# Designs tried in a protein design chat: VHH binders against F-box/kelch-repeat protein At4g38940. Part 31

Target 1, 370 residues: F-box/kelch-repeat protein At4g38940, of Arabidopsis thaliana (Mouse-ear cress) (q9svj9)
Amino acid sequence: MSSPIIIRAPKKQPPEPPCLISLLPEEIVVDIVARVPRCYYPTLSQVSRRFRSLVASPEIYKRRSFFGCTEQCLYIAISKDQTSDIHWFTLCRKPNGQQFSGTTASDHRLVHIPTLPPMPMHGSYVGIGSNIFVMGGFCNWKITSSVSLIDCRTHTAQTLPNMPKAVAFPVTELIDRKIYVIGGSDTLSPMKSPSRIMMVYDTDTEMWQLRARPDWEAGKKWFSSVVIGGKIYMRTYHNSFVCDPNDTSCDRDEVLHSKEWWSACVIDDVLYYYDVRENCLRAYDPKQRAWGVVKGFEGLLPVACKWSKTVSYTGGKLVLFLQKTEKTEIWCAEIAVERREGGEIWGKVEWCNVVLSGNFHIMDCVAVVL
Short names: E, the ipSAE of ESMFold2; O, the ipSAE of OpenDDE; V2, 0.75 times the mean of E and O plus 0.25 times the DockQ between their complexes.

## First folded at step 7 (VHH)

Design e6 (from c5 with S50Q Y57T E108T E109L; framework vhh_7z1x_3; at its last look DockQ between E and O 0.09; V2 from the best seeds 0.00; counts 0 for: pae E 5.8 > 2, placed apart)
Fold by ESMFold2, look of step 7:
Structure e6 (fold): chain B 370 residues (1-370), chain A 124 residues (1-124)
Amino acid sequence: as target 1 above (370 residues)
Amino acid sequence: QVQLVETGGGLVQPGGSLRLSCTASGFTFSDYAMNWVRQAPGKGLEWLSQISGSGSTTSYADSVKGRFTISRDNAKNTLYLQMNSLQPDDTAVYFCARGPDYSSSWYTLYFQHWGQGTQVTVSS
């Protein structure tokens, strides 16, 4: 790389040479940035006004799609010190086989997004494309019908028209571009039955519809849900159900209910959840109507944990968050799963680290595509 | 066994002040956000204030902001509410309430644990 020729005038000092990036054609810079992992875009936005506008532009995300460089990025809703405020974090880690930092503790961590406002406790969260819908929950200690839309490209939030009814702690799932919000509580009273309401948002028409739901154990709290094959799998304390929301049919599934599944995710039509009581990752295959234990974890994950959260991730992987009972640390593991001969499912822990320390509680994890 | 006991209520004239206390036992006090709520005669429950487990974050309902101050002493397992500029419509039974344990895998309904309450009456 050649040194610039400096010509000194009698009364002026020469300017500094321009950086190499400033010499590249705009289309080349766009193509370079489109290939950079999304977790580094906040850093790029601090380099210059040019880069700030570029990483927020629709063109960069169009080019990422064209190059096949889109990513599933994880957004984590976190409560600090068990307060009513939810704050958003992203998971930041090095790409496989690349090093950008001198310390392992700094390479895999949850990073706070300070530009997003605090949001209601116990809302519902649905990722659609590059956006997150945040619906309901508690605002000023009242149950709200409010809807916020987070644009994950810019890390900004805007208020959208309310849901028809206020709700907290619902089952919420996305099926065929429709958001189904089922059950939950419409009062702060811990002993009152929830309304028998299902709310459906059609993302194509941008309209909410109210529907009456079947009597799915009125007055019972919902713990978890997933979607498999266009059907909602959900549970209360007493039963697990497989529901087709289009014809409002629900069937009990006693085999599914034989495990206290929560915070589950789905990979290749198999339900996974981490059982913190037995320290194992369990898998439910609805086609065989059977539970199994994912093998390959002995000694690789922290034990004696008090809670877990799971989210499916690209390429047959899931991400698992755990907190040990005696520590304030939140652990995160990335696990690749595969079915082997004999029908057993095996897992490979790609990495497992502490990603956040302090009195933090993960309320939910949402994947978006950027 | 979780126990919360409120004290410090009484009769006070308009414009007066009271300090309520809530003594907690049966749980690790500093791990939980704590709340004050009240119930006026013929009214439902009204949330007033919350303080984080460490005491670093506080919030208030608009009806009491600027007049009431929440605090806690984690060494004494005690929650406080300083009430100033009291008016007759502050007359109510005042309760302390522990926030739910959101880290539990069986997340519970909000405010499972309440004290027995202490009466505050503001009148000439």
Scores: ipSAE 0.046, ipTM 0.490, lowest interface PAE 5.8, mean pLDDT 80
Fold by OpenDDE, look of step 7:
Structure e6 (fold): chain B 370 residues (1-370), chain A 124 residues (1-124)
Amino acid sequence: as target 1 above (370 residues)
Amino acid sequence: QVQLVETGGGLVQPGGSLRLSCTASGFTFSDYAMNWVRQAPGKGLEWLSQISGSGSTTSYADSVKGRFTISRDNAKNTLYLQMNSLQPDDTAVYFCARGPDYSSSWYTLYFQHWGQGTQVTVSS
């Protein structure tokens, strides 16, 4: 006696409450939504289909631009336990104005973007406009040449043509709409033999070019890089160099190399990185060829950190990520930096708080404009 | 030339223990922090542990904290990893890597020199 499979009729989803906003002209709704911070768009998308469509539309971003409501948004590539592919998070910033009572603690947080698939780890991640290029890296026990383009407006990814060569762990920089992928490893073995090639992607022509690696310590592993004034500042274990990507020669900079700079950013042609050992923000001025320490925020940041990442932000600000050694906490701070008379650089911490808890590791941080 | 050679890997049952060794040559061993890193099949590199040049400071990934112990014998130019309470998820190739001069960096991208690795398989 075969028990009849009672196909439970799909529960009629309750009618969506009439959204009063639906009564407003579309133009007005667009204007309103355009002024809403980007971090709230996921929430808006849950309110109605209309909002969902709107926040995903190119029109809203045009309107944002028109109103001057564009935002620099940070996207963070995070690995769980350092063993998996990277997942993308975005920093959700609460507008400064709602200082609720007494606790200065800004409720900034990293929010996972579930619509983006896991992507190769140890690849190159470059932000251009509203897009992120994801190139190469390690995936499924292989080094890949794959290229993905993330549209941060819609949180969708598309596949682009592959790089000429599969590489992981390169240094990557953007100069004049060209992406330079320098070095890295083309083997699964830990980087015993770094690549001696440079790959250049022209974003305008959408073409890759292979270039011979300049004579600047060919075959050595590059650890850090930044761009200042069209030149690439690069660091190996032994030396730091200033290179014109179009030249075959690089200048060694011993002063620059006197500090173990990594995960650095550039603001107003000054290189910044956070020294987790000394618990200070360091600044290198290429013009002066001198290191300094940014003053004004001693004791305001978490100590005993094992990792730091700095990213330049708009308006003379940088964002600093810190990971504590003993705790599975990722801290984030926004720091405004200014050069004062006499050449000293001062910093003001605008906010600092835990943005993510758990066994997460920041692999990279990319800035886009939305 | 800097050389790092890992040994001590093998097959072990869950709950078992292994001791890995890494013999270093070609540099002043005591001047550098040393690291253990592993790579599981189909996974990325995972930093496990670091020990300062002097051996006075150690750090561990949460995944191995309390189970693994890093140590070094500078007189023998040898790095050790005592692994206890091994689990199937610990199956990986284990590498020793020379770190930067500062002991706080666990980021594998900044390790200059690596060994060939030793296979550790945890299976029933």
Scores: ipSAE 0.108, ipTM 0.599, lowest interface PAE 3.7, mean pLDDT 85
ESMFold2 (binder alone), look of step 7: mean pLDDT 82; pTM 0.828

Design e7 (from t9 with S50A S59Y G99S D101S S104D; framework vhh_7z1x_3; at its last look DockQ between E and O 0.28; V2 from the best seeds 0.00; counts 0 for: pae E 4.8 > 2)
Fold by ESMFold2, look of step 7:
Structure e7 (fold): chain B 370 residues (1-370), chain A 124 residues (1-124)
Amino acid sequence: as target 1 above (370 residues)
Amino acid sequence: QVQLVETGGGLVQPGGSLRLSCTASGFTFSDYAMNWVRQAPGKGLEWLSAISGSGSYTYYADSVKGRFTISRDNAKNTLYLQMNSLQPDDTAVYFCARSPSYSDSWLEEYFQHWGQGTQVTVSS
């Protein structure tokens, strides 16, 4: 046999074949690409070097905004077993039935973003506009105060000035252009008390401020939070609280605490979370201070799941991630919710698919606008 | 009804290895985070490691990082601690402890239940 032939891709592509799009004025091509859904941009980048440079350009995102073609895109921080760093993925949503016959259909899936560096786990992950703030957490068993800013247009990261204190396992919320990092710990020992401090980042002034956390549940770890109507809804093991970020006191909410809400999202001022023990989507309306169960789910979602994550999406929808007990598959469902006459909330499962297979775990989900 | 039983302790030479086991009964094992804690002679309790209910997340104190490995087998209701590169200052009674887990993450507010411990002695 002959020696193996080593063929490397050229630094530049060969002359492009004659086609109509290569002869179009640049501004026309830009306008066409700006109207293409973001999930196809990786595919476009493989068509030619012209398209590769175009989909990465700032001009495309300016034109998308001008044409009203911006999208809410989901970025998912994912870890593997054995407490590795997190890596970033996107949810790629494609219409059903667009795949070739006789091949594996790629409907909706999580796609790894290899150009983003690995980042600390168990930190804060906040989407603001087209950017993601990655703050604190730990890697290599060291808790950090570091801050990274991800530009989701280019999939690049830059380092920003540190937080005043290193923390892992905080709760984090964005209210009125301010990021609130609450609680957490600067040690991995569970025998040490959690932090009694809030750190507040003002995105306009780009300055951190330390604030004393009110002494609501001294020495207790916060598990979950959401924002409704400018207030932070938070829980510990024993209590749930409704806090005004500008107030030194918080109110206990026993009705909210009557359910073990976790990884919730908010749509139209209603808190939603998926109860994996009872296999139902629960809704809390703070105006009525009442829990309900969203109807319309019989037989549509996987059962016997060990965890769930929710994130709100455009158009009165949420995205739900689930993993079945004893399985390596991550399921994802898009659910439209609607309050019907009589006050009941109904859900419609728009789709439900396996989106990632393997020993992967979702650390957080972040929405950005691109 | 909740019972945690540690085994696998003993005498080992410096640089040696031991594997501790903790067998759990009386509760749904996979619903709880599990921990290893030790107490050296005349000293207070020292937390060493934690593992989430499913085993997806593990955590280590700096004193044992890189030398000890926590794991669990939820089918056998058993928690493990693989201890390598043991030194005399690792001599202690080793306990397993259960803590709450509301999701597949490490969460700790307090240790709910403790085993009776197993002695590990590292001596030349």
Scores: ipSAE 0.125, ipTM 0.588, lowest interface PAE 4.8, mean pLDDT 81
Fold by OpenDDE, look of step 7:
Structure e7 (fold): chain B 370 residues (1-370), chain A 124 residues (1-124)
Amino acid sequence: as target 1 above (370 residues)
Amino acid sequence: QVQLVETGGGLVQPGGSLRLSCTASGFTFSDYAMNWVRQAPGKGLEWLSAISGSGSYTYYADSVKGRFTISRDNAKNTLYLQMNSLQPDDTAVYFCARSPSYSDSWLEEYFQHWGQGTQVTVSS
């Protein structure tokens, strides 16, 4: 007489109490969420399906814009363990004044975006609005002409038509809604032959154009560029140039080249880069054709760094990334710059802290508006 | 100063195997991805394989995939290339190359640091 195994029906876990927020009208919830900093949206998405849907909706971003709550968000392309691809991170900034507990230390951090797949390294990365164009580069040690468009609102990527030519290591700039992809390598091995071609993507027509610029330093690798006043400032190892992409002429600027500027940004038509050797923020004024050193924050930044990356931020601020030579720490600082009477530029460090630890390298930083 | 020393090359018959070694010094070995490249007579430099700093990721060119295996011992500062099923077309000088450091100098040339190479000859 085999005793019937009473399969006890799994005790129905009591329904989780409805989140009180779920009782609020949708319009109110949208208004509340729209005012929440973007960096908390991942957290919100974990609270409920409703929040998850909301933070991914176009409506929330319209509402943010309506309330003036749009933010410039930084997306960082990072090489992990020197793989052949990049991963995307975003800088999570804590709003000013929410010093949680007594430690003055800003809790800013780089947060990995797992919904975005690895993408080609040494490609072109350009932010336009809420989107990032990812063009070319190499993955799995193959140079690609692939183009992906990242929607930073949803952290999704779509494939676009390929570039006319596969290239890695170009300099890339955005001018008047056109993306200029200049130079780069079309060969992986030995990767010594820079391209003499400029590819131009018109974001309005969604078409590529090929342009040859024989007047530019041919056969040299471009590795630094910025845009000031519609002109592209570019640097090779040997020379720095000021070029109008629509002009047949390119002017050599020896004063500009007198400093080893790279990974620079532009604020108010002034070029900034951090000199890791001299531990100073340098500024080049094209109007004056002169270099200066930004004053006011000596000793506030980490020293003995091997590389730096600067990116312009809204409100006369720049973000500076630094990596120490002996440590696997990436530091980040926000610096407000201002020109004072007499032409001197002063800087104020708003915050500075470690934002990422490990065998990481920042390949690029892109700003978007969300 | 960065130093890379390749060893293990030699003469081998078709279908044979070799194991190359590269000893690194002058830098923190584990912080850098390492590569094997080769140069055959009259040909350009060919990338073969790469391994991440930690050794967690490996990459192979199609030409050597399934035949070659890259590995590293970070405690010994040594990179390895196990080569199986060697063919005459594999005859070349083999170099270990360090991936670029993210300094000003790496912007000029992708591979800046490699050794003197070791000769591999595949012949009947």
Scores: ipSAE 0.367, ipTM 0.720, lowest interface PAE 1.9, mean pLDDT 86
ESMFold2 (binder alone), look of step 7: mean pLDDT 83; pTM 0.847

Design e8 (framework vhh_8h63_2; at its last look DockQ between E and O 0.16; V2 from the best seeds 0.00; counts 0 for: pae E 11.8 > 2, placed apart)
Fold by OpenDDE, look of step 7:
Structure e8 (fold): chain B 370 residues (1-370), chain A 123 residues (1-123)
Amino acid sequence: as target 1 above (370 residues)
Amino acid sequence: ELQLVESGGGLVQAGGSLTVSCAASGFTFSDYAMGWSRQAPGKERELVAGISSGSYTYYADTVKGRFTISRDNAKNTLYLQMNSLKPEDTAMYYCARGPDYSSSWLEEYFQHWGQGTQVTVSG
């Protein structure tokens, strides 16, 4: 006697309280919401169905663009406990007019995006417009060629056609709407086998191209890169190179390699990375072929950090993530950099605080415009 | 200097059990994922088990349900408990270090193997 599965009728959601905003013309509501910082959209979405729909609509983003209210938003790929998957977070910046004073804790935080599924670790993550391409990587202890496209407006992901080859741990750069996926591991073999292939995705044609680098150092892993002036600056354990993506040759840069640059960013054609060992922000000027130290914020950042991640932000600013050696805290700082007369680069810490606590590791940071 | 020293290999009968160990030194063991790979004669080296710094574990399909990877961070030691061994499990077993996400270096997923320990399963 099969007990009838009592399909409980969906509990009628209580009528939403009359929102006064419902009395406003739609156009006005759109205009208002378009001017609201995006970090508040999750909150807005909880206020009413109307708001929820609006913040998810393409229209609001068009309107934001129209009003010049677009924001650069940071999306952070984070691994928990060094599992094989990454989770996506976004940096929520609270507009508090308060400048970094050693005593004022900013309310900036990393917010988990639960609507996005776990994704492969050590893949290629590239932001273009409002989207993030997630390509390849390590998932469930396998290397994948999968490609996902994240719409950051809706926090949804769709599957795209696979890359030509499965690759994990590549260096990935975007140049002129082409994504360059360089090197990486293509097998789960414990043997060191870096790929000598470069895959190029043209975002306009939505096609992949395979290229070989004849000057590729055999057995060498590329693990750090930036783009300056259309050239890819890359680093291995042994060498740093400047490569034209359209050229088969790379030039060694010994001066660049003289510092252990990693997880760097570029502002105004200058390479920046934070040296956790020396507790300083370093800057490399390719034109001068010289390293410098950014001045002006000594003592303002946490010390005894294990790793750093830098990402360029709008307006001559960079965002710096740091993790302390003894604590499971991720710190974040926003630093404005400027070159002064004489060639010195100065930095101003606008804010610095803990943005995430727990056994988390930042794997990458991607900037999008919303 | 980074060192991985495997031990515990030997001859075992089919259906038997064996535990291999890897003593790690020269790095902060607890921060790294670790793994066991094996290489049989005439075959490619394959990862059979992995464990993250947070003790998340992976097993190859060939060993799933039979092998158990574990770690003792206090002893800087990695273990592989192998049960229900088969002749096909005969191989040199290597300990390998995985990535350290707290470092400035994103290395290949597994590297820095030891000398290995031979496991022979007789049928």
Scores: ipSAE 0.012, ipTM 0.425, lowest interface PAE 8.5, mean pLDDT 85
Fold by ESMFold2, look of step 7:
Structure e8 (fold): chain B 370 residues (1-370), chain A 123 residues (1-123)
Amino acid sequence: as target 1 above (370 residues)
Amino acid sequence: ELQLVESGGGLVQAGGSLTVSCAASGFTFSDYAMGWSRQAPGKERELVAGISSGSYTYYADTVKGRFTISRDNAKNTLYLQMNSLKPEDTAMYYCARGPDYSSSWLEEYFQHWGQGTQVTVSG
C-alpha cells in the first residue's frame, strides 16, 4: 500500500510578534545560530523571515567554520514509481528520542526539501564542500548533459555549463578536486554499447576535458564505484577493476569481484557494503586483498530486505539504508566500525529505525559539510 | 552467449488477455532476478513486473491485479500473463535480467535486456 510523495511549498505566514531573540545584538544572534545543529536550520527558517535570511547567509557558515561547529550532513535523492526525476531529502537526526517498549527508539527522519526543484534521475551526484553537483541523467526519457549546482546552505539550485556529452548511469568520483564521470549511456536502448568516454571536470579551472577510457569490457555498463587511496574501484556485472585515473591504468581484482558489492562506501581505506541476501555487512580491505564480515550486531538490523545503500560518515561511521521486501518502509541505521586486535572489524549500531514510509526509492546519498 | 528472446506479442482487443514469454540461455537462470519492462511511443519506460530467484514479486501500480509474472526455472523461461488489457497497455515489452538481492525494482538494476515483443491493444 503506497502513499503519495508529499512535496509542499512553505506556507506564507502572517505577521509574527517580536520574540526575545530579536532583542539581542546581531553579532550575538549570529553566534548562537552558528552553534545550532544544521538539522534545525529548516525549522529556524520557518520561525521568521529574519531567521530564514540568517540561516542562508554566508556569514553564518563562516562563523560555524571559525567555531569548529561544521557538520557532515546527508542529502538523499529519492524517486517514486520510476518517475524521471528525483526529489531531495535530508536526514534529520533528533538527539534524544523517546523510547518505549514496543515502539520506536528514535525520531530520526528523512525530511523533504521543498525549495529544491525536481532533478534528473540516474545522473551523477557529487558533494564538494557545502555544494552538490548534479550532472546528467534523464527526465521524460531524454538523456541530458545538464549540470546543476545545489547550494546546501540556501537549498537553492543554479545551472552551470553543460558537460561535453550527455550521459546517464555513469560512475562518478571526486579525486584531488577533479570530478571523473566514467562510462554510462548516451541512449536508453539496452541493445547499444555504453559510453566509452571519461569526462573530467577540474573544479579549479571549471573546465571539462574529454578522455578516451581503456576498453576493459566493451559493451558493458559500469554500476558502482568508490575511491580508495586515489584510485577508483569500479565494477561491471562481470568484473571489478582498480583504476588509476591519472594514467588510466586498470587492474582486474577477482577477490573484490567475488562479492556482489552494489552500493558501497569507504571508511579508513576499507570498502563496506551490506549483503541483503546474507544479512551481513561485508568489508573489503585492499591492503589484505580480502573480504570479511563485520562482527557485533547480528539480529539488530531488519532482515529480508530487497535493497541497501551505504554512505560513509565522519568518525568511523557509516549510514545504511534498507527496505524490507514485505513493507513500504525505508529503514536507516548508523553503524560505527572499528578494527580490533586480531584484525577483525567490529560494528556497533548507534541507532536503527524507520525514517520514511511509502513506496520510495533511494537513488543516491551525498554527504556535504555545513 | 547470453540471450533473452521474447515472444507471444501481438494484436488483441481491449479487455482481452495475452501471455508473453522470454526464453533465456547462456546463464544460470535460477540465480537471477527477472523482470518485464515496457515502453510506449512518447511514454516513460516502466518496469511493470519483477520476480526474484525466491518467491518475491513486484508489480507496478498500473498493472496490479491484471498482470501476473512467473518463472519456470526448469525451462529457463519467464512469463507475463496480461489480463483485462487496455489500449494504454500498448507497448514494446522487454524481458530483463538483474542481480537478485540488492536490486531495487528499478530499470537501473537490470543490465541485460531482450529485443522486445510488441503488444498492441485496440479498441
Scores: ipSAE 0.006, ipTM 0.298, lowest interface PAE 11.8, mean pLDDT 79
ESMFold2 (binder alone), look of step 7: mean pLDDT 84; pTM 0.856

